VH-VL binders against Ubiquinone biosynthesis protein COQ4 homolog, mitochondrial (COQ4). Designs and how they scored, part 38

Target 1, 235 residues: Ubiquinone biosynthesis protein COQ4 homolog, mitochondrial (COQ4), of Homo sapiens (Human) (q9y3a0)
Amino acid sequence: SDGAGPLYSHHLPTSPLQKGLLAAGSAAMALYNPYRHDMVAVLGETTGHRTLKVLRDQMRRDPEGAQILQERPRISTSTLDLGKLQSLPEGSLGREYLRFLDVNRVSPDTRAPTRFVDDEELAYVIQRYREVHDMLHTLLGMPTNILGEIVVKWFEAVQTGLPMCILGAFFGPIRLGAQSLQVLVSELIPWAVQNGRRAPCVLNLYYERRWEQSLRALREELGITAPPMHVQGLA
Short names: E, the ipSAE of ESMFold2; O, the ipSAE of OpenDDE; V2, 0.75 times the mean of E and O plus 0.25 times the DockQ between their complexes.

## First folded at step 19 (VH-VL; framework fv_recaticimab)

Design j2 (from u1 with heavy chain W106Y; at its last look DockQ between E and O 0.04; V2 from the best seeds 0.00; counts 0 for: pae O 8.9 > 2, placed apart)
Fold by OpenDDE, look of step 19:
Structure j2 (fold): chain C 235 residues (1-235), chain A 122 residues (1-122), chain B 112 residues (1-112)
Amino acid sequence: as target 1 above (235 residues)
Amino acid sequence: QVQLVQSGAEVKKPGASVKVSCKASGYTFTDYYMHWVRQAPGQGLEWMGYINPNSGGTKYAQNFQDRVTMTRDTSISTAYMELSRLRSDDTAVYYCAREGKTNYYYGYFDYWGQGTTVTVSS
Amino acid sequence: DIVMSQSPSSLSASVGDRVTITCKSSQSVLYSRNNKNYLAWYQQKPGKSPKLLIYWASTRESGVPDRFSGSGSGTDFTLTISSLQPEDFATYYCQQYYSWYTFGQGTKLEIK
């Protein structure tokens, strides 16, 4: 409010009116084209302020979450020692994450930087959310196809309460065929919701300290069940 | 100039605990991981673990997971290593070592403390 | 765990000699992303702490004489002293830091 400079790298100070316009515009675009990740990001940043405070407070109450907020770990190509991850046993979180990145041809660097959050710590929280997204794919065993993305969004919506996740979860299915929609509604959404409710806040996991942990053991720890078989067949 | 200064020699009985300190100077203490390495008499080097001084996060070698505790005091740029339930085979020189970095890649130990001799004898 | 094996365990040489120490890793310590070998060499003199000589398999630490060189890639590495000096008699260790941290058993270089 007081004409202060940027609070963090890439921060773009905006007025409430500007944020409102950005929110409306990004929402429209995201609905039109859900693959516009940049618009989804803008929508999340401009609408998520209250929810991000709640998430932050939740993280502060958790010892591991508090440590994450303090240390500000990043998941990017510059911060990950992929060589170390490659050396880990098969079935470990680190190896499975690498496999996910390779199979789905995605990079940790594809996430947009935070720009429109007017709090440095909250900006980190949403950045962490973005960077953990691919880790959630790994954790849940979800591909990066439309069904997999929707399932992860439902899980995220339950976990975080972020408006963009809720919107994505609700509107994502609109473009699905009848069979996919049936499987989504009958099996995948219930699975995502159940696991999302059961699991502790996944933003409180210090993944960078768990690379050696068996993915199976981690799923057991979190109470995450095996994904439905149909997700793999529809990929 | 980077310098790591360790506490003095210790003599302990079996079953006791020992806490060794390592005071860092000449650099930003929180920017580098601190490792601990020991060396038994006439033997090689054995990695024990590391601490992230910024967060206090730690990783211990499997052989020490249940007996070692690494801590730090950032206000005085000092790292600590405590080894409990000491045995005769814990007799060794214990070193703190800074992990070097090159363009966000880490792993080699570029600076070492002078070592602390810990003797465990009945 | 990656096991590091040095050869020989001990070596006798004279001043002026060319000395070669080898280190083998049980698996590759080459990181494909940056094409770097996560291998270091240390020198330790009796009663002293180890001193870093070489990192990334071939990069000399500041202040290390030119007579020291590191070579190799993947699983096979070599430390070479082109012309041995009196102050070079010490124990040398290789270390991998690709997957956690492990050292070779050491090579003791003694005067002949």
Scores: ipSAE 0.012, ipTM 0.544, lowest interface PAE 8.9, mean pLDDT 90
Fold by ESMFold2, look of step 19:
Structure j2 (fold): chain C 235 residues (1-235), chain A 122 residues (1-122), chain B 112 residues (1-112)
Amino acid sequence: as target 1 above (235 residues)
Amino acid sequence: QVQLVQSGAEVKKPGASVKVSCKASGYTFTDYYMHWVRQAPGQGLEWMGYINPNSGGTKYAQNFQDRVTMTRDTSISTAYMELSRLRSDDTAVYYCAREGKTNYYYGYFDYWGQGTTVTVSS
Amino acid sequence: DIVMSQSPSSLSASVGDRVTITCKSSQSVLYSRNNKNYLAWYQQKPGKSPKLLIYWASTRESGVPDRFSGSGSGTDFTLTISSLQPEDFATYYCQQYYSWYTFGQGTKLEIK
């Protein structure tokens, strides 16, 4: 009905009641099918406003975070030079990111555009978070299967406090088999929580300026330890 | 051999615009940010802004925000700074400076152009 | 904005003297992620471009003589020239690069 008008390209202005209904509906759908990334995105956009302000403010105070907010870099097929990334040394961040995309059969363009955030800067923050999520899979060594996603969500919940990350971390395990659940609780959650507490905010990394950096060196710089196991075959 | 070669001196009247070029050589132009710094006669260094030559992203110092435009042409490894609505206190030497980096941390200026003198007078 | 203040604004010294120049920032420039101070020192001779001497507060740029050293942390920094040479008479600037970019006002080192 009454809208403030679009604040950015794909913005859909909504009332507080509409936001409540979108949050409830998207939460229900994301719990039903966690691969509905569009519903996870709606949930994040409708429930995270206060937390997004906290994230934005800490980015402003960080040297790299401030540059990211200023320049608004994007990680997408249209912005990546795939040929340059392919030419990088084996084990570099860029090469390992390409390997992640290939092995998991995903692209940087899989993500829905931001629609329901009523602040242009905060809309960029949630968009950047979604793009960085795939980078976190590379940093943490986690595949996009259900187990790997839950582990990343635990890390993100500790780092960001976003309601959708907390809900995903806490309720995601419902669909795991017994073996995966046992490994998750005994090994992977403690590892993810420890690393989430220790590492600096990963939204403050300008990944586009460090594709050439060794992934091992970057993990050491961030205090991110090797995962306790490879999870590719456990889902 | 990193080199930054700037365009020649300019004399301008108040209200005009000036565009200074900075041609880079001896390194991969798109891998390093380019900054612009000016120095009025007998005064210190004043940061004006930067350009990310890979993306074209910029940041301008607040007191220049309304009047400065920084661009680049990656095909000829050249950065540009244009200052409009010139006034007498814009008389200065204008430098381009490359942002150095160490293990992917950056911010210091490791190479500087020779400077371009811009004089604003009637 | 982080304001950088240098002291003194000028000084006179003789060849062979040990001199110190101080630089103070209005906020800390120590970055906790890498534990480095985001401070650089530049030398500028009359009619010439500035030249990088020191970055990360204490790291000498290649080709810079050992007589130049930087020290300090957080908000208080010092450039020391242990034994002045004739070519060292110049203006020296500090610069922070922690939160955007600002220079100190400069310290002119003159021959006595």
Scores: ipSAE 0.725, ipTM 0.885, lowest interface PAE 1.4, mean pLDDT 89
ESMFold2 (binder alone), look of step 19: mean pLDDT 93; pTM 0.949

Design j3 (from u1 with heavy chain W106F, light chain Y101W; at its last look DockQ between E and O 0.50; V2 from the best seeds 0.00; counts 0 for: banned pattern WW L100, pae E 10.6 > 2)
Fold by OpenDDE, look of step 19:
Structure j3 (fold): chain C 235 residues (1-235), chain A 122 residues (1-122), chain B 112 residues (1-112)
Amino acid sequence: as target 1 above (235 residues)
Amino acid sequence: QVQLVQSGAEVKKPGASVKVSCKASGYTFTDYYMHWVRQAPGQGLEWMGYINPNSGGTKYAQNFQDRVTMTRDTSISTAYMELSRLRSDDTAVYYCAREGKTNYYFGYFDYWGQGTTVTVSS
Amino acid sequence: DIVMSQSPSSLSASVGDRVTITCKSSQSVLYSRNNKNYLAWYQQKPGKSPKLLIYWASTRESGVPDRFSGSGSGTDFTLTISSLQPEDFATYYCQQYYSWWTFGQGTKLEIK
C-alpha cells in the first residue's frame, strides 16, 4: 500500500486487486439492477482507465477540449445560474437543458463523484462525462425512459468507447418488450450509432459558454439529425 | 451604448500591489466574459486572463498565474484586476476588454476600456 | 502558445494608397468543426485603446468603413485598406483566439 495520499477530492486509492474486485462486483450488480447508477459509476472508473487516456488525448488535440481540460468546468447546481438559463430564448441550449431538467425531474447534482481513478486529469474526464450525460439527452432529444437511456448509451458507447457504456448499451434492451425491442434495433440504435460516428467528441464542447446558442444550430454544427419520431411516442 | 470605464492612473513602488477597476454599462455584465490585456510602453498587447462575471471563474495567462487576481462585483457591474509583487517591467497600460458573444468557446474583444496607466518606480 | 507574426513592422504610405498588412500564425487557427478562422484585427491610435475592425478573419465590425477588408485562412491572413484615409494612420494588430489569446507585434502605419 504505497502511502500516496488522495490525488483529488473523493479519491480512494485502491490496489489492482481491489479494483478487480470492485469491477467484478459492480458489473454483477449493474447487470442485476441496471438502475444502480452507483455501480455503473464504479464499473466505469475501475475498467475505464485505458479508454479514459484515449479520451483525454482526444480532448487535448481539440482546442475547445484543451480549454476544458485546463479550466475544469463543472456542471452542478452550484455552478449553474438557473435564473440566467430561464431567461434565455426558447430553443437555446441553456433553455432546453433547463426544460429537460424540469420535465425529467433531474438534478445536475445526482452524478456520483469520481473515486477510483488513479489520475487526477482522467478523474476529471470521467466526471465531465457524467455531468455531460444530461446535456446529451438534451442534445439528442432523448427522454429519460428506458428507451431514451439506451439510445444515449449507444451514442456514448460509440463516442467514448467506455466499457460501461458498451455494457449498458448491450444489456439495456434485455428488459424491453418485443415491440420496443424492434423499434430499438430497427431505428433507434442505427440512428444513435450513425450520429455517434458522425459527431465530433461531445466532451470537447464547452457547454457553459454555449448557453445562448441555438440547440438547432449546435445540432447542425455536430451533424446530429433529428431523433426518430417513434421515440416521442414511446415515452 | 456599451461602455467600459476604468479607474485612474496608478503609481506604485516595486513589491507593492495594484488593483484596477473596470465598470461596465450598456449591457448585461454577467453575460459576457471580461478580459484583461496590458501594453508596455512602445510594445504590443499581452493577454493576462479573463473572468466569467456570472460564475466568478477565472483563467490566467501562465506569466501572471501567481501574481494576478481577477474578481468582479456584479451588483455594480465592475470587474477588478489585482497585480501583486509589482516590478518595473509591469509598467504598462492595462485594459479591460469584453469578449464578444460568438456561441463558441473563444471570442474576439469587441469593446475595450480606456486603459489604466500603472507606473512602477522606485 | 500560438505565435502571431505581422509584416511589416512599420509602413509608410500616402493618402489614397492601397495598404496591405500580413499576419502569420505558428499554427492553423481554422477550426475544423465550424470552418471559422479565429482571427481578429484591431486598430490602435496613439493614446487610445484598441478598436475591433475585423473578426472571423473577414467579417467587418459594425461601423467599420468598407475600405477595410480581411482575408486569409489557416495560417496566413491579410488586412487590406483599399484607399488610405487620414484617420487610418495607426498601429494595427492581429489576434488569434483559437487557443487562448495572442497578438501580433503590431504594424505601425505612418504618413509618407
Scores: ipSAE 0.653, ipTM 0.866, lowest interface PAE 1.0, mean pLDDT 93
Fold by ESMFold2, look of step 19:
Structure j3 (fold): chain C 235 residues (1-235), chain A 122 residues (1-122), chain B 112 residues (1-112)
Amino acid sequence: as target 1 above (235 residues)
Amino acid sequence: QVQLVQSGAEVKKPGASVKVSCKASGYTFTDYYMHWVRQAPGQGLEWMGYINPNSGGTKYAQNFQDRVTMTRDTSISTAYMELSRLRSDDTAVYYCAREGKTNYYFGYFDYWGQGTTVTVSS
Amino acid sequence: DIVMSQSPSSLSASVGDRVTITCKSSQSVLYSRNNKNYLAWYQQKPGKSPKLLIYWASTRESGVPDRFSGSGSGTDFTLTISSLQPEDFATYYCQQYYSWWTFGQGTKLEIK
């Protein structure tokens, strides 16, 4: 993984009081603007230690998850071979991931490095979760608009139990208009929760070994159903 | 056709290092993990570790952890295994083996190199 | 770590015999998500590299004669040679790849 430090590169050791202040401040800011990914990152790093242990332990028991923990793969512009991904067949995971990035004008590097987790292995777990988040948009067929992010947060909350995901799922809807809120509550949340319960933990998927896999086949493997409607244009 | 061609036999003194190469051809080198397995004369197979040629990530078996280094050069599709501080019980045939990719989990070894005999003699 | 134990360590048999080699793992190698047993069998002739015979416990590799078969699930596995041929003189290894990679100690098959 990423180099040396007190526990790892970029690590900023903090006291419990400092973590409490960071958690409260970042929670308030992330509720105000969910696109403040730096504040969402601070919230996740300062509030999730016990949940990260649970996620890490279940990864260790899964053969694919254990390999991920050993190899510490990264999804970033420095590790992706964009030319190879572009050459993959239409409908493959890698090709659809690139299309998601292009259409939504995002980069895998928009996620800040992990700073406030005081355990090296757990720091990797939350870093991996952040890198996989855009993959979840691809798997679930959700855009990066406010409505799409909230739907993904509901799926993530069910899957991971991370406090930042629960807070985002529960309080994110405050910024939605009436039509989007109605659709969210009546259709999208039930769908996201059902799929989050049914699917295996998506952190146990070694996406870098699966670029050639059909996205349709991968969704079938995970038990992820088609969303009840297109979310693009509703936000 | 998939081929793994290893470097030639080596004779080394105790305390020296040996670096065995494994040249891959007939497939995309960076898509498959490469493993190293050794076999002492008259003994069974002993897994030493692997390298992911794409990332350079490695895992070593515990009894080799402090003496083995696995590397690769993706420009020439070649994996390397270096074993340092050699001792007489390191005399063995060293194989590279490709992990199959017919699934998306840990795999079996579908192709093996011809083996490289390393003899450690004082 | 998953320990693999083979039985017997060696055996002698005649051409035409049916032989069975067993392999036991210290833990189940059946992965519930894909319902596959992560077990392989390899043949190694003297002076040669190992050759894959069987993977997923029972699937023969391409080009392997049909007299070779694998069976079993969970912790107990067998390799069966239905009618032994002279070219089957070799040492046979089982291997698990459920959690990392470990080999059985080998079974040396001698032809009388």
Scores: ipSAE 0.006, ipTM 0.564, lowest interface PAE 10.6, mean pLDDT 85
ESMFold2 (binder alone), look of step 19: mean pLDDT 93; pTM 0.953

Design j4 (from u1 with heavy chain G100S; at its last look DockQ between E and O 0.62; V2 from the best seeds 0.64)
Fold by ESMFold2, look of step 19:
Structure j4 (fold): chain C 235 residues (1-235), chain A 122 residues (1-122), chain B 112 residues (1-112)
Amino acid sequence: as target 1 above (235 residues)
Amino acid sequence: QVQLVQSGAEVKKPGASVKVSCKASGYTFTDYYMHWVRQAPGQGLEWMGYINPNSGGTKYAQNFQDRVTMTRDTSISTAYMELSRLRSDDTAVYYCARESKTNYYWGYFDYWGQGTTVTVSS
Amino acid sequence: DIVMSQSPSSLSASVGDRVTITCKSSQSVLYSRNNKNYLAWYQQKPGKSPKLLIYWASTRESGVPDRFSGSGSGTDFTLTISSLQPEDFATYYCQQYYSWYTFGQGTKLEIK
């Protein structure tokens, strides 16, 4: 990039030193409070450059991924018709996505915009990853409690290699009780890693074309198995 | 039932622009991608690009990238293709074609317009 | 980009003949996620728009006579007309839609 100004909406150009300071500060703050999603976002944006390039390049090589990069679909309240999704049959991707949003009291728009990625295509890739994250909860059958998030982070770490996913997967378990940690290590991590290796890159799926698709059929198409247990109520 | 009706023939001078329309009927216009394909006299079919009529997003074939603009007006179910800086080798029949829906993936061209002849001559 | 090559470029045949047209792609058009070949065949009569005949390499479009069949996978594809009729004299195009969109150069089928 040069001094021509922002490369996309909300872009904040930064020097390498500024990126280093943001990465260190956001890592420290995310370790202190992992629910600082804004700091997790800053960490991902300032540390993920090479990994984002690898992800973008593999998206370009996949025909569906290339269409996603070309058309830049977004998953937001302005692009979704939530009423139409509500009218879909139980068990469809769209209906189960709405169930996830309602049960966890989140919306597609609750995430901070991408700010610190100095390439507009890579900024789209990390933005798409954040928006797809809720699809991963739906596909994997994982709630947003601490244990469910860690399981998703293990899947994401295998799939993407993003530094923030690797760090979340390795250090997130520090906050778990003994029962949850034992279940995580003995059953859930092996399951998440296995599915992360088997499934195609989740960034190469054009979810907006398949709201009506049965979630079970989609899992079978992707090679995603049922989780070994129900994780609601575990921590 | 599905019908794509294109605008009439055009004669243009080199350096001018042409805008061809394609009016869709018999289906929900915003649900299906619209493609443009041209055919020079005695030649084969050449893909020019598409528009997603829902979003307005486009993809152009590389050799048209700097000269073609595809737009749509969803209120009248009409797609447009504009080709600028015309040359004599742009003389061709220009077709619109609808992309089929294919069980959650992209598709082939199931319906075509009647074609619009554009002639570029001095 | 995926290049599509058809052979022959032209062909003369009589009513009742079995006709075979081949199409080769420079890369596989088989998508592993759905196990489908992203290959279509179109018929174009003089002065007319193309008409879809075959999609997914072998699936016949509604209203297309069963004398038309498609076969092949990966990079090598064939359109077969089992018993040629007078209305079948036309130009035939293959098209890949796996990665963007590319047509073969066409095969003109003429009356002998």
Scores: ipSAE 0.708, ipTM 0.884, lowest interface PAE 1.4, mean pLDDT 88
Fold by OpenDDE, look of step 19:
Structure j4 (fold): chain C 235 residues (1-235), chain A 122 residues (1-122), chain B 112 residues (1-112)
Amino acid sequence: as target 1 above (235 residues)
Amino acid sequence: QVQLVQSGAEVKKPGASVKVSCKASGYTFTDYYMHWVRQAPGQGLEWMGYINPNSGGTKYAQNFQDRVTMTRDTSISTAYMELSRLRSDDTAVYYCARESKTNYYWGYFDYWGQGTTVTVSS
Amino acid sequence: DIVMSQSPSSLSASVGDRVTITCKSSQSVLYSRNNKNYLAWYQQKPGKSPKLLIYWASTRESGVPDRFSGSGSGTDFTLTISSLQPEDFATYYCQQYYSWYTFGQGTKLEIK
């Protein structure tokens, strides 16, 4: 058993059997408790291999995506110049992102490191996906409540095709009240799907190069429409 | 006004290393990628690679991947290109160039250094 | 790697002439996301650094005379000088920046 050492930081080499068990276990746990982000992460890593290859290949064909894959920018507290972002004009991507983090009390560092992907480049792709998640909240204007999370998951599912996103999108609504469910099905899901289909692959955006760009201009560029007003009231 | 000022001419022996500097002024150094392009006497332009001054991330052309190192000192807004294991065919003018952007899309070189002549002779 | 093929390698012309230089890329440099061609043209005079003339295939850099124009899309591009001036005798290069960065071989424009 030629003990192939870790391919990247935090890499845990696993056998196919182990991966299968992890996938099954994480799926069960994620279904039981959708707020277990760690289990969702495990599920994504263990089931997403084929989809991640497709995403990687798509990124390679994109001028900006190729640069991202090459330079492997990270979104973390250690990599962000928070002072710079804070100094940016109101309405800029950078400032709105900071506002999002503050209002929702989230940190870029809350994302779990990739562990179970047996390819270094694919491991980065899924890591980038995770780190861009909060940026998508900012971009879509979605809160971190249940509805907002579901909407973002639907958008991500359409954009990436990742099994974990699809599962999250479908099973997320199970705990919603009737009114919330109605709004979700009638307005929010169609909006997310439409915008997800229309927008280019959001993983191909070098966000770190666009901090100064107005969020409005970026949305316009991507063809993302304003979110339905009802999402803020249902929190 | 944006200016890129490079270090002076160098004469090196085969097998040696050369380090060329490019000092940027008139703009925020970390906001723009810095590229290096060389031109052999009587020849065309050859892209060598770039550095992201903010992150330190680099991309090198395949022909130089094993011999070139690009670095930066953000405190003095200076980019460096070091080429090792010099050969006679490395004799060229070396340019630094800023990558520009239009509407947050990047790629073209809007400002160039004056060039640094590197001569490799036995 | 995208290969840039520039033609002609050299040409002679007179002041007042219309001059056309062509550049062909081995792959399309049209980006679907922004519908822009990732192509630039540079002018280089002897002993001087290259100067940006055209970017995004058809946009003139500030300060570039109107007699310079860029056209084309996808894989075929053209730089045109409508009426050649004495100061236009130089070497011209096309460049793609769609997939990394590559230059054409250059076109030397000489006085007839």
Scores: ipSAE 0.590, ipTM 0.851, lowest interface PAE 1.1, mean pLDDT 92
ESMFold2 (binder alone), look of step 19: mean pLDDT 93; pTM 0.947

